# Ledger of designs, part 13: VH-VL binders against o66814

Target 1, 203 residues: o66814
Amino acid sequence: SDYLLRAESLFSQLKDANAKEETPYLYGKVKGYYEAIKLYAVEYKEDRIKTLFTLMSKNTKKAVRGAYTEREPLTELITFEPRVYFEEYCDGIMDECFYEKHYEKEKFIELVDYFSLKRRVEFLRNHEGKYCAPFDFGMAEALFNAVSLELMQEKPDEKVLIALREKLEPILVMAEEKLRYAMKKELPCYRNRLSEHIGYWKP

## First folded at step 3 (VH-VL)

Design a17 (framework fv_patecibart)
Fold by ESMFold2-Fast, scan of step 3:
Structure a17 (fold): chain C 203 residues (1-203), chain A 123 residues (1-123), chain B 107 residues (1-107)
Amino acid sequence: as target 1 above (203 residues)
Amino acid sequence: QVTLKESGPTLVKPTQTLTLTCTFSGFSLSTYGMGVAWIRQPPGKALEWLAHIYWDDEKYYYPALKNRLTITKDTSKNQVVLTMTNMDPVDTATYYCARIEGYYDWSGPFDYWGQGTLVTVSS
Amino acid sequence: EIVLTQSPDFQSVTPKEKVTITCRASQSIRSYIHWYQQKPDQYPKLLIKYASESISGVPSRFSGSGSGTDFTLTINSLEAEDAATYYCQQSYKWPYTFGQGTKVEIK
């Protein structure tokens, strides 16, 4: 496929930039999106591939840019919010339409244990996962984003959701174990963290 | 039909700030992958990319001009605004806004362009 | 930054002749090259994207080829309306850069 060839080109750019060493979080994000793209390529789902390739390309450009960033930034976290989705799909009403759509999505939410995955990814994002487990966290976040995007589809692909879940779990566990170890041992990645919320400003 | 149109002052004095607005129709900056760029061309010279902004509010600037440029969007008004501080006679150019082809590749070509607006900086 | 060098700077060509414009990148950009046509006092128009992909509404006499560092725009059988300046542009790395342009005049 054309997207797989273009994705290979993106990895060539990452290799030239030494992204695996210089920007491991962004490299992880790109790797995660690539793995998701391969799952959809087998099913010939061009619309899903287009969306994921756009995200993959975005993170690749940030990684290879280098000169425009002093450090690698956190990038997109995409979450499926059932109430927001149902409100928009049902034109802002919460009645028969809400319950019908909730019932339709419930099977897929349960299939991947979505809200558990969401809490785990958010915990990593909020507690220095980028610094203490950058590659694993980045990859897990990209795969989780693919799960979120698929749940937003009118009819989610059960086979792809199962495959994404199977790829995501061991990576997520690894990121979590690395972060827990860093927290317990007060490693530099955790100890030297910066808070971006400085609270109420006072003169 | 996709259209873009630049608006703003055509004459600017040295040291002043230039503000240009791009108003567009036929697409939305709420759509995944969509972006709008500003490109300039001094009289008789080549095209130069300045900045662009994406649907998710991510912004990119030409490095040598980064400290002088600000790009913002108003998705509800279909507008993208560029400000450039400390204008100099060498900044005299035709300024274009253009859409980045987001449907195929986030880093794609500029597929639709505005007519351009000539900005003269005189001392 | 990636530098794009076009050759030639200028061509004066008889109608119906074949025109070839080259664009050389200072480093490999795979297929992330795009070609634009700019007629006098007009805005640029996209002719070819990703080295060789055609654009809807662009005459079939325009074609592109190449990969890596060396790229070519070809106009088979030049028409009078093709008198313009042609630019290549790369989207491989930030900052995006353009070539210096090639001016094609008709005789």
Scores: ipSAE 0.005, ipTM 0.488, lowest interface PAE 13.9, mean pLDDT 84

Design a18 (framework fv_patecibart)
Fold by ESMFold2-Fast, scan of step 3:
Structure a18 (fold): chain C 203 residues (1-203), chain A 123 residues (1-123), chain B 107 residues (1-107)
Amino acid sequence: as target 1 above (203 residues)
Amino acid sequence: QVTLKESGPTLVKPTQTLTLTCTFSGFSLSTWGMGVAWIRQPPGKALEWLAHIYWDDEKYYYPALKNRLTITKDTSKNQVVLTMTNMDPVDTATYYCARISDYYDSRGPFDYWGQGTLVTVSS
Amino acid sequence: EIVLTQSPDFQSVTPKEKVTITCRASQSIGTYIHWYQQKPDQYPKLLIKYASQSFSGVPSRFSGSGSGTDFTLTINSLEAEDAATYYCQQSYSWPYTFGQGTKVEIK
């Protein structure tokens, strides 16, 4: 696989930039996309690989930008929004087309427990997962983005969705445990953000 | 065969805005890893990187000039446009566009260049 | 920003002699250095990428070496057509920067 070889080479750039230590969230995102790419390489789905590789490369560039980056930025969160998707897919004709396409997607949404995954990822994103569990959160977000992208396909790949779900779950649990521990103990990663939030809403 | 060509005004008055267009062939900015940069060279001086844009619309600007520079692309027309505001006589230079090939490494060289266009800033 | 310093600024060389141009970076840049040739009134052309990899169509007399902070471009046997200004350029960190150039003339 040409793309797999290319994807592996991005890690040498990250090592040169000391990204694991300096930008662990972005490093996690790159690793998550890489794991998804490996799953598609087995299935010979080059179009999926190309899309994920583009996202992987984008996050790699942000990690190695150095002097331009004062603080590590949050990057893309890709969500499958059934109403928006069906509205576009059905040329704005929602009723009958919506039900037909919803029925086709419902099996896959339920297979991965999509909306549960979405809420969990959004919770990490909104409650300082970037600071309290950066690597795990980044990796979980990238794998979740791969799930979202696959659900948007005309015919989602059931085998790949199961494999993505299996890879995502333990990472998501680890990120959640780290965040909850940080919240309970008011660790600096969480406490520093609390001061920022309090200041934001002060009169 | 990769070709790039710069076009735009050759004479600009101080305080005016310069707009340069790079038109290219032999590659597309829809292709993963491709980018186009703008580099300038004042008469008798060294090369100076100004800005570049990648296939994914990520943009980079020389920090001291970032408030004056805008780079955009039109993938369907194979064009990249650089706009530089508040021109000054010290901005007199030959302006080049060049391709960045970023296949395996986000930090690639400028592998193919346009012929350059001399822009003179004078009153 | 990373500063690149080239040496010498100018060199006048007899045909067939070996030419060595050095480029020093103000900090370690791995192998993210590239070399360009610019003949009078022409646009720059890539010669060597990633310190030591020859670009397509470049004569074998051109070679590059180095890692970290010290880099060298070598022309093993100078030809008349090699009279030009040579520039090093780093792509390790933004902003990308060029050296000041080394002018090579034929005696």
Scores: ipSAE 0.000, ipTM 0.458, lowest interface PAE 16.6, mean pLDDT 84

Design a19 (framework fv_patecibart)
Fold by ESMFold2-Fast, scan of step 3:
Structure a19 (fold): chain C 203 residues (1-203), chain A 123 residues (1-123), chain B 107 residues (1-107)
Amino acid sequence: as target 1 above (203 residues)
Amino acid sequence: QVTLKESGPTLVKPTQTLTLTCTFSGFSLSTYGMGVAWIRQPPGKALEWLAHIYWDDDEYYYPALKNRLTITKDTSKNQVVLTMTNMDPVDTATYYCARIEGYYDSKGPFDYWGQGTLVTVSS
Amino acid sequence: EIVLTQSPDFQSVTPKEKVTITCRASQSIGTYIHWYQQKPDQYPKLLIKYASESISGVPSRFSGSGSGTDFTLTINSLEAEDAATYYCQQSYSWPYTFGQGTKVEIK
């Protein structure tokens, strides 16, 4: 698709900015979204591709700017919250709609082991994953966001969810192993960030 | 047991293209976190990193030589190939391939090295 | 690019004496420094990783220390087999760079 070609062109901007070196977390985010886009391109899911391309473009812009300012912020973490989805989709009423949607979503949540993935991604986000495994963490977060977005669809694509899960798992494991190693060995990514002071003391 | 071995021409004429092959065993470039690098050493000089490639085809090149270097891998053959264009006598060096121990941090040392192959550039 | 400067460039040492080699980085690199030993006509061998972490099979007389910009490799009691050129290497930032080397000879 046109979006696939356009997505590939974003890597030209990242190369010019040396983003892989200067902003590895954001580079990872962009690559993760690109991998998800390729899965949807095979399935001809243009609406999903458009959404993921928008997120990919947003992170590319931040990476380009970050490379010049030496600033790499954390970006979006998208989670599927069943209660919020049911309240919105069914007008908050416990009726046939509520029970049918609950049953439909439960199948897909179990298929990808969603809440386990959510806990793991949140742990990385909250414990210096950005600094100790930036590329892998960024990529894992983007792929997890794609899983979350697909679970929010009225009819989730089971085939794509399985493919996303299979692609996400080894990347997530790699990020987790790098963080564990950095913690155990007190590597600079973990040690130097922990020494950062946020002035909170009062006389 | 991890082993790496370089192969290719030992004599290259100025302006020609050098192609070197690293053949390895004891690990696979299909394994997450694994990478192979090319490092050279001119006679009596220091070590110089040239390029490396990871299991996911992610490539890195020394900036000043980037336009002359191409690194590729063939995972099924356990080989990594380095191509360097427009050779000059100053490129005379022993060329090594080495495994990157960047498995946990992607910022690790070169833990296993090949024996090296001397490439002389002269007419 | 990060420049690594080693000191001294050459050292002639009596057996059993302590040898100290220094590596200084042009910017802070945390502990992303590794040390290699290269004997004449041989490929380099990893001695110390991440500034101070030991390598299986490397004698305990080799140790490393430092963080930030200043790093040292120490050979506590020099043996004849330790005559070699020693290199530091940083993996903090691309491109990876090596120091110019320190040649250690036995008197």
Scores: ipSAE 0.000, ipTM 0.478, lowest interface PAE 15.1, mean pLDDT 84

Design a20 (framework fv_patecibart)
Fold by ESMFold2-Fast, scan of step 3:
Structure a20 (fold): chain C 203 residues (1-203), chain A 123 residues (1-123), chain B 107 residues (1-107)
Amino acid sequence: as target 1 above (203 residues)
Amino acid sequence: QVTLKESGPTLVKPTQTLTLTCTFSGFSLSTLGMGVAWIRQPPGKALEWLAHIYFDDEKRYYPALKNRLTITKDTSKNQVVLTMTNMDPVDTATYYCARIEGYWDYSGPFDYWGQGTLVTVSS
Amino acid sequence: EIVLTQSPDFQSVTPKEKVTITCRASQSIGTYIHWYQQKPDQYPKLLIKYASESISGVPSRFSGSGSGTDFTLTINSLEAEDAATYYCQQSYSWPYTFGQGTKVEIK
């Protein structure tokens, strides 16, 4: 896939920018999207690869700029909202369409335990995961975004969802362990640190 | 598949120490994020969280009772033990153990409960 | 500590009617609230987690909503087996606390 080769080339830019050290959160995001792209490459799903490559490229540009400007912003969190999805694609006709779409999505939501993943990622995002476990959190967020995007597809790929879930879990656990340790020990990343905006974050 | 069961004395004299054991199956306290909590309910009253212990031996106690409470685990035996000193008649309650998954300060729900054991404190 | 106040304390309800129970937190707790059902002489059972998420095996007539400080548990059409005391519980900050309970009886 041309997108797979282009995705691999983005790591040269990240290396030149020293992004692993300078912008570990964004580097993690890029790595997570790359891992998801590799799963779809095996399935020859070029439309998914193109979408993920766009997100990967966006985060790569931010990482390169962040290294230069000493700034690492939070980037996209993509969530699947069943009610919004059903309402949009059923044109307000909620009887048969709602039943069919709900039935179709329910098994995939249960397969990956989606709402559990969503809460865990949102918790990390809202409680200094970017600073206490930047690489792991970034990677987990990107992989979670890939899960969300796949659930939004008319026909979700069960095999890829399982593979994404299996890849996401240990990374998410590592981010959670690092955050728990930081909270327990009251490390600077969690309690007393200067926000990228004016002021200090303090629990 | 997940089960928890409380065991220990059902009658305790004032000033004595209560020791309760929670034996569980269907999950392990070596699993990341996993924990076991103790909750009690005096007759006709609301539920009261007492303590929890996580896979990494992180412990939390209800602040007003912390000088009386000790929670420990034996991961190999699938057991969590709660000890409460200086028992008083007001401590008469049904004591439950329950599974909890979470972070240092934040957690999920108590998703599986033991059947509970009524502990009566009287002279 | 975070105080949870339930309303009402007691409801006597005709079968098939809608039951709404509210839980108010003394401070914002996001969605870290869970609902439990306790029948007489039984242990509590989890009904709803994280304010609005369903639990496998729990009938679809039970639903939850809310965020921040105000939360509701709804039983859309009360059945006889739903006679129980219902508790909200927050897991946002320790000590973890429960509401005082709402007793629902069939009229």
Scores: ipSAE 0.006, ipTM 0.526, lowest interface PAE 10.7, mean pLDDT 86

Design b01 (framework fv_ifabotuzumab)
Fold by ESMFold2-Fast, scan of step 3:
Structure b01 (fold): chain C 203 residues (1-203), chain A 123 residues (1-123), chain B 107 residues (1-107)
Amino acid sequence: as target 1 above (203 residues)
Amino acid sequence: QVQLVQSGAEVKKPGASVKVSCKASGYTFTRYAMNWVRQAPGQGLEWMGDIIPYFGTTNYDEKFQGRVTMTRDTSISTAYMELSRLRSDDTAVYYCARGPKYYDFWSGHFDYWGQGTTVTVSS
Amino acid sequence: DIQMTQSPSFLSASVGDRVTITCRASQGISSYLAWYQQKPEKAPKRLIYAASSLQSGVPSRFSGSGSGTEFTLTISSLQPEDFATYYCQQLDSYPPTFGQGTKLEIK
């Protein structure tokens, strides 16, 4: 709750800085982290709240300095790397507890559809400047980072992962709908293709 | 284990309507499109339409437009296909088949099919 | 609508034979093509997607090739369980359309 109150204060600073107009990418990141903090507050996860607050604070400071709208490089995305996790815990294969943890990680990766989320966020990052709003990408990146951080935990919280996915999904859908619309408008050879119309664009 | 389980066989009179259900399990129902395909006795496969359960948006083949309605109930992971004003040439086996994730085209395109529902239209 | 034409419509073969079935699209569909196997009174089973990608669990004797308008399904060494009807399907444009089918029977 202390970090939640402080997060509210940080978000208020963005209004004074006119960050929505001046630094929309950073505004989006701060808003995304703030939404994740609110989800964790409901579940009383203070350690997660503190971690997300640190990220929120860092981006708020950048935003209030003004005029900086560049998004973070792709390599600065927080990604859960199952191979690295597996290799780190490889020596624990003799421990029955290791198999339970490994099995649960696989379960959570499938629950949130992690690799699809990662691919979608990376795609938006590469096309953000032309087809999607910096705000939408910033918010998606922050929420995806929260998902990645939760998957890195010894015991990921299933309820929080579902809630984060539910927050992230509409943002990705909205950004991707804008992207598909912009591509169709830009490319005069666009036709009635399944890959173009199946999904959330032009229902 | 992904499963699509359809409702049982139906016998209908010409002019009636039939509503076939397809209950999904073993995956997140709302993430994948659901297709409906029919097959008349001794004939080939004919696509009727699809629905994207996340939004409820539908696409119908022009041949069935005006007679077909596809819906879903996300609370019970079930898709429905209703065909009205039935004629004898609507006698067929009706299949549901999983489509792609609405955000990833190759993720599941017609990869799982229901067992089929036989609809017989006779006077 | 995109028309899908299969050749042949009927094929007789023996166990161990190499079998090829062709599918032609009335316009370019890149690699947006799938192949299905259907046995009597059963639902179809997807064998190949994206023209050449083998569905998980499908025997390696099945392969697909082609792009644009001409596509081929090959069974390198026919087995008893392979006698079935085979369908191609374009996934490029709405509505997705199927070929008329190729019925593969024992010689």
Scores: ipSAE 0.013, ipTM 0.516, lowest interface PAE 8.0, mean pLDDT 81

Design b02 (framework fv_ifabotuzumab)
Fold by ESMFold2-Fast, scan of step 3:
Structure b02 (fold): chain C 203 residues (1-203), chain A 123 residues (1-123), chain B 107 residues (1-107)
Amino acid sequence: as target 1 above (203 residues)
Amino acid sequence: QVQLVQSGAEVKKPGASVKVSCKASGYTFTKYAMNWVRQAPGQGLEWMGDIIPYFGTTNYDEKFQGRVTMTRDTSISTAYMELSRLRSDDTAVYYCARGPKYYDFYSGHFDYWGQGTTVTVSS
Amino acid sequence: DIQMTQSPSFLSASVGDRVTITCRASQGISSYLAWYQQKPEKAPKRLIYAASSLQSGVPSRFSGSGSGTEFTLTISSLQPEDFATYYCQQLDSYPPTFGQGTKLEIK
């Protein structure tokens, strides 16, 4: 795939910019999207690849322009909301259509244990995962976004969902272990970021 | 390549203060802790404290609390250690050493060291 | 504070010997232990981190092992440039503490 070759060229830009050291969260995001693209490349699903490549490119641009001393911005978190999806998909017959679409998606939601993944990713996002496990958190968030996007498809690909879930789990565990260690030891990444948030929200 | 270059030797009288500098190059200064370790003549290594340049936060060993101040200047990638109310037993070689990334403690302990600054405290 | 005790304090050995230095922590530190080499008039150099990971550029004759409270540094075949003082250090808890050092001397 042309997108796969282009995706590989984005990694060259990140290496030239020393993004792994300068912007580890954004580097992780790009790495996660790249891993998802490789899974779809095997399936020849160009439309999914194009969507993920767009997200990968957006995060690469931010990483390349990142400064040594500047905060990395949090980037997109994409969630699949069954009720919102069904309300948009169903055409005027909410009770029947909503029930049928919910049932149709439920097997995929259960296949990947989606709401458990969502809770874990949101916890990392809300509790300094960006600072305490930036690379792993970024990568996990990108892979989770790929899962969310696939669940939004009319016909989700079971094989790809399973592969995404299997790839996401160890990365998510690593991010969680690093955050737990930082919390237990009250490391600067956790302690100082929390202080900044409290000070900002309480004038 | 990573380099830590420290300021030159100092001779001080008891009661004075000394400020040692450590200029970093070859890596992202703000992402890594900077430690200060001293070694009295013929003795072992003694940790004094660290600073996380990204936040400016410091951790000092209780023995030095109240006498030591660690600071940094991110614009010139330089860390400073100031020790006040000097005594003869503060005579030592003072080292700066790069610590782990502030967000990745798993595999890191003091991977690069400065050349050392000799501080002699005598009347 | 966690106390780090090294044994022996002094060790005499010949080139080609297998040398082992031990470090004991007063409480469990998992694998948060590093080993350093210091030559006279020089700054320490890290040899091992995370108890068993060899620092890039350090000869493979150096190895580390252990977890919890007991750790060892091994030099499989001692070379002339290895005569130095060796220190262990824990970073499991603040303050980081060093062992008292092991001086390796020519026999």
Scores: ipSAE 0.000, ipTM 0.487, lowest interface PAE 14.4, mean pLDDT 84

Design b03 (framework fv_ifabotuzumab)
Fold by ESMFold2-Fast, scan of step 3:
Structure b03 (fold): chain C 203 residues (1-203), chain A 123 residues (1-123), chain B 107 residues (1-107)
Amino acid sequence: as target 1 above (203 residues)
Amino acid sequence: QVQLVQSGAEVKKPGASVKVSCKASGYTFRSYAMNWVRQAPGQGLEWMGDIIPYFGTTNYDEKFQGRVTMTRDTSISTAYMELSRLRSDDTAVYYCARGPKYYDFSSGHFDYWGQGTTVTVSS
Amino acid sequence: DIQMTQSPSFLSASVGDRVTITCRASQGIDSYLAWYQQKPEKAPKRLIYAASSLQSGVPSRFSGSGSGTEFTLTISSLQPEDFATYYCQQLNSYPPTFGQGTKLEIK
């Protein structure tokens, strides 16, 4: 609960830095994490709140600094990769352990239609969504990251996953429509931008 | 058994750059962040930044922004920290230290450390 | 940045003593605090995480307590190998920051 107050105070820093105008992608990310935190605050899940607050705070620091460095990836997309995740739990031993854990997660993966969401977010990332729909893409990426992180939990919260999915859908649609428009009109954000994450992002 | 093994001591002239390596073993390298911390002679510990090997995402302390670059090579489980435009006050022991799992930011903070790499900057 | 202040900066004690080191944060950090031991010319070793959880393999004479802004590391019965420099660190917000250190030496 005091994390919610602390999260709200971060928006004062963002306002002072004019982050909505100066760094709309980062502003979107911070807002997305804030929306996810509110869902967990209702359920008093301090461990989830802390994880998301850490990501929210980190992106707030970047936005307030205002300095984007070419040395940092342009996006911070977190994906649930079953093989990588289960190698962690199974000490790198696949087979029986992998399939048992996969079965436990399958319900939740299907509940949110995870791999469909992943394809959509990755499409936005790979086609300059950061520049052509910065606020919406940032918010969508943060909410998607929250979904990915929750799927990695030993016992995912079904109610929160549904709520995250419902919040994410209209934002994804907005980002997708803005990108589609930019592509059709060959706007400079699509034509002239080189995304740094293309070189660095390989899950 | 978790181990972090760093590259050997370096002596550099002011204005040069240094690149320190940290080879990890005994755990899933890509899943855990890697921190870099330095300690000047007779001084305390100073955090420089971290990298999440899975994503390649970095966070640098503002003091080092523009001079530090952190990278990794997942094929050999090795993290790198390069510091450029060296000054005499960059003389320190540089440590790598394991950070949290990328999917659980509440765990694993600085639980294992490399042995340290001494960097001496003098003319 | 959150500033971490340790007290005392220097402490003399004898084997068998109960030793207490305090760490204060400039703002609330919940229980996101770790304690480290550093011996001359060696890397730091984590003793305590999450303010009160003992690192595997660390002797039970070490304990941590506190939450919010005030934290304490206690060594219940000091041993010869415990003479070292001790550091606290907040992990609540970026950047992670360390205390200035407490040098514990033999009396």
Scores: ipSAE 0.000, ipTM 0.473, lowest interface PAE 15.9, mean pLDDT 84

Design b04 (framework fv_ifabotuzumab)
Fold by ESMFold2-Fast, scan of step 3:
Structure b04 (fold): chain C 203 residues (1-203), chain A 123 residues (1-123), chain B 107 residues (1-107)
Amino acid sequence: as target 1 above (203 residues)
Amino acid sequence: QVQLVQSGAEVKKPGASVKVSCKASGYTFTKYAMNWVRQAPGQGLEWMGDIIPYFGTTNYDEKFQGRVTMTRDTSISTAYMELSRLRSDDTAVYYCARGPRYYDFESGHFDYWGQGTTVTVSS
Amino acid sequence: DIQMTQSPSFLSASVGDRVTITCRASQGISSYLAWYQQKPEKAPKRLIYAASSLQSGVPSRFSGSGSGTEFTLTISSLQPEDFATYYCQQLNSYPPTFGQGTKLEIK
């Protein structure tokens, strides 16, 4: 497809900029979005592909610029915030009614274990995942963003959600292991966090 | 094509300070640690400290703590090592050497070295 | 600090010989050990990293082995350009420490 060819061409720009080495977090983001686009290409969902390509392109531009300027900013984290509903259950014997909490799109949230994924990605983002596991964290964040975007659709695609979940899990585990190791060993990526900006935050 | 180019030889009197530079090219200067190692005539290699240029943070060997200062200038991809209150036993060749990426401490250790700067401390 | 001890400190050998240099750490360093070659008036050059991984561009006659506290550098068939001083270095904990060096001289 047009978008798939255009997505592939973005990697030529990244290669020319040596982005895998120079901006590994942003390179990871681009790679993650590309993997998500490939999943939709098989089923031709142009609106999803277009949205993901826009995010992929934005991160590619930041990676190329970052390689030149030596600046690698954090980019978008997209979360799905489901509406909460209460379902009434009445006990016929006692004529007593109780309310059970339910989420919008609960079936799909449970399918991918969304709240667990959200907690894990937010932990990486808030605890120097960008510095201690940049490629894996970037890729995980992009794939998680794709999950969030699909859950926001009126009719989420179960097949794609499962495929995204399966692709995301090992990458997320790798990022978590690298960060845990960095924390335990007090590696420079973790030890020197905030020291450039906030002098009192020292391990 | 990674290169580390150091400043020229220095002759200093006891009590003076010396500042050695190390200019990096062929890679992203801020992403890798920079180590300083010295070697006295006929002796082995001695690690002095490192700097992580991304953050500007330093680690010094206890032997040099209080006399050594490591800095960097990211605009010209250059690291500096200043040693103060020089003694005759500070006579050595001083090397810079590239360390690991600041987020991957297990790789890239001392893979590229500068050519060395001879510092002679003599009255 | 972790102490690195090399043996022998001095070695005389002939071209074509198989040469082995050993390095012992005062405590376990897993495989976080590198080997360097230094020729007179030149900067050291890394030969081996992660105890056994050959640096790109280094001849295959060089090999490293070991883990924990005992490590070896082997040159399978010594060449004229191999006469130099060799150093091991641990990278398991700060500060990084070097062995005292092994001077390899022509017999």
Scores: ipSAE 0.011, ipTM 0.555, lowest interface PAE 9.4, mean pLDDT 87

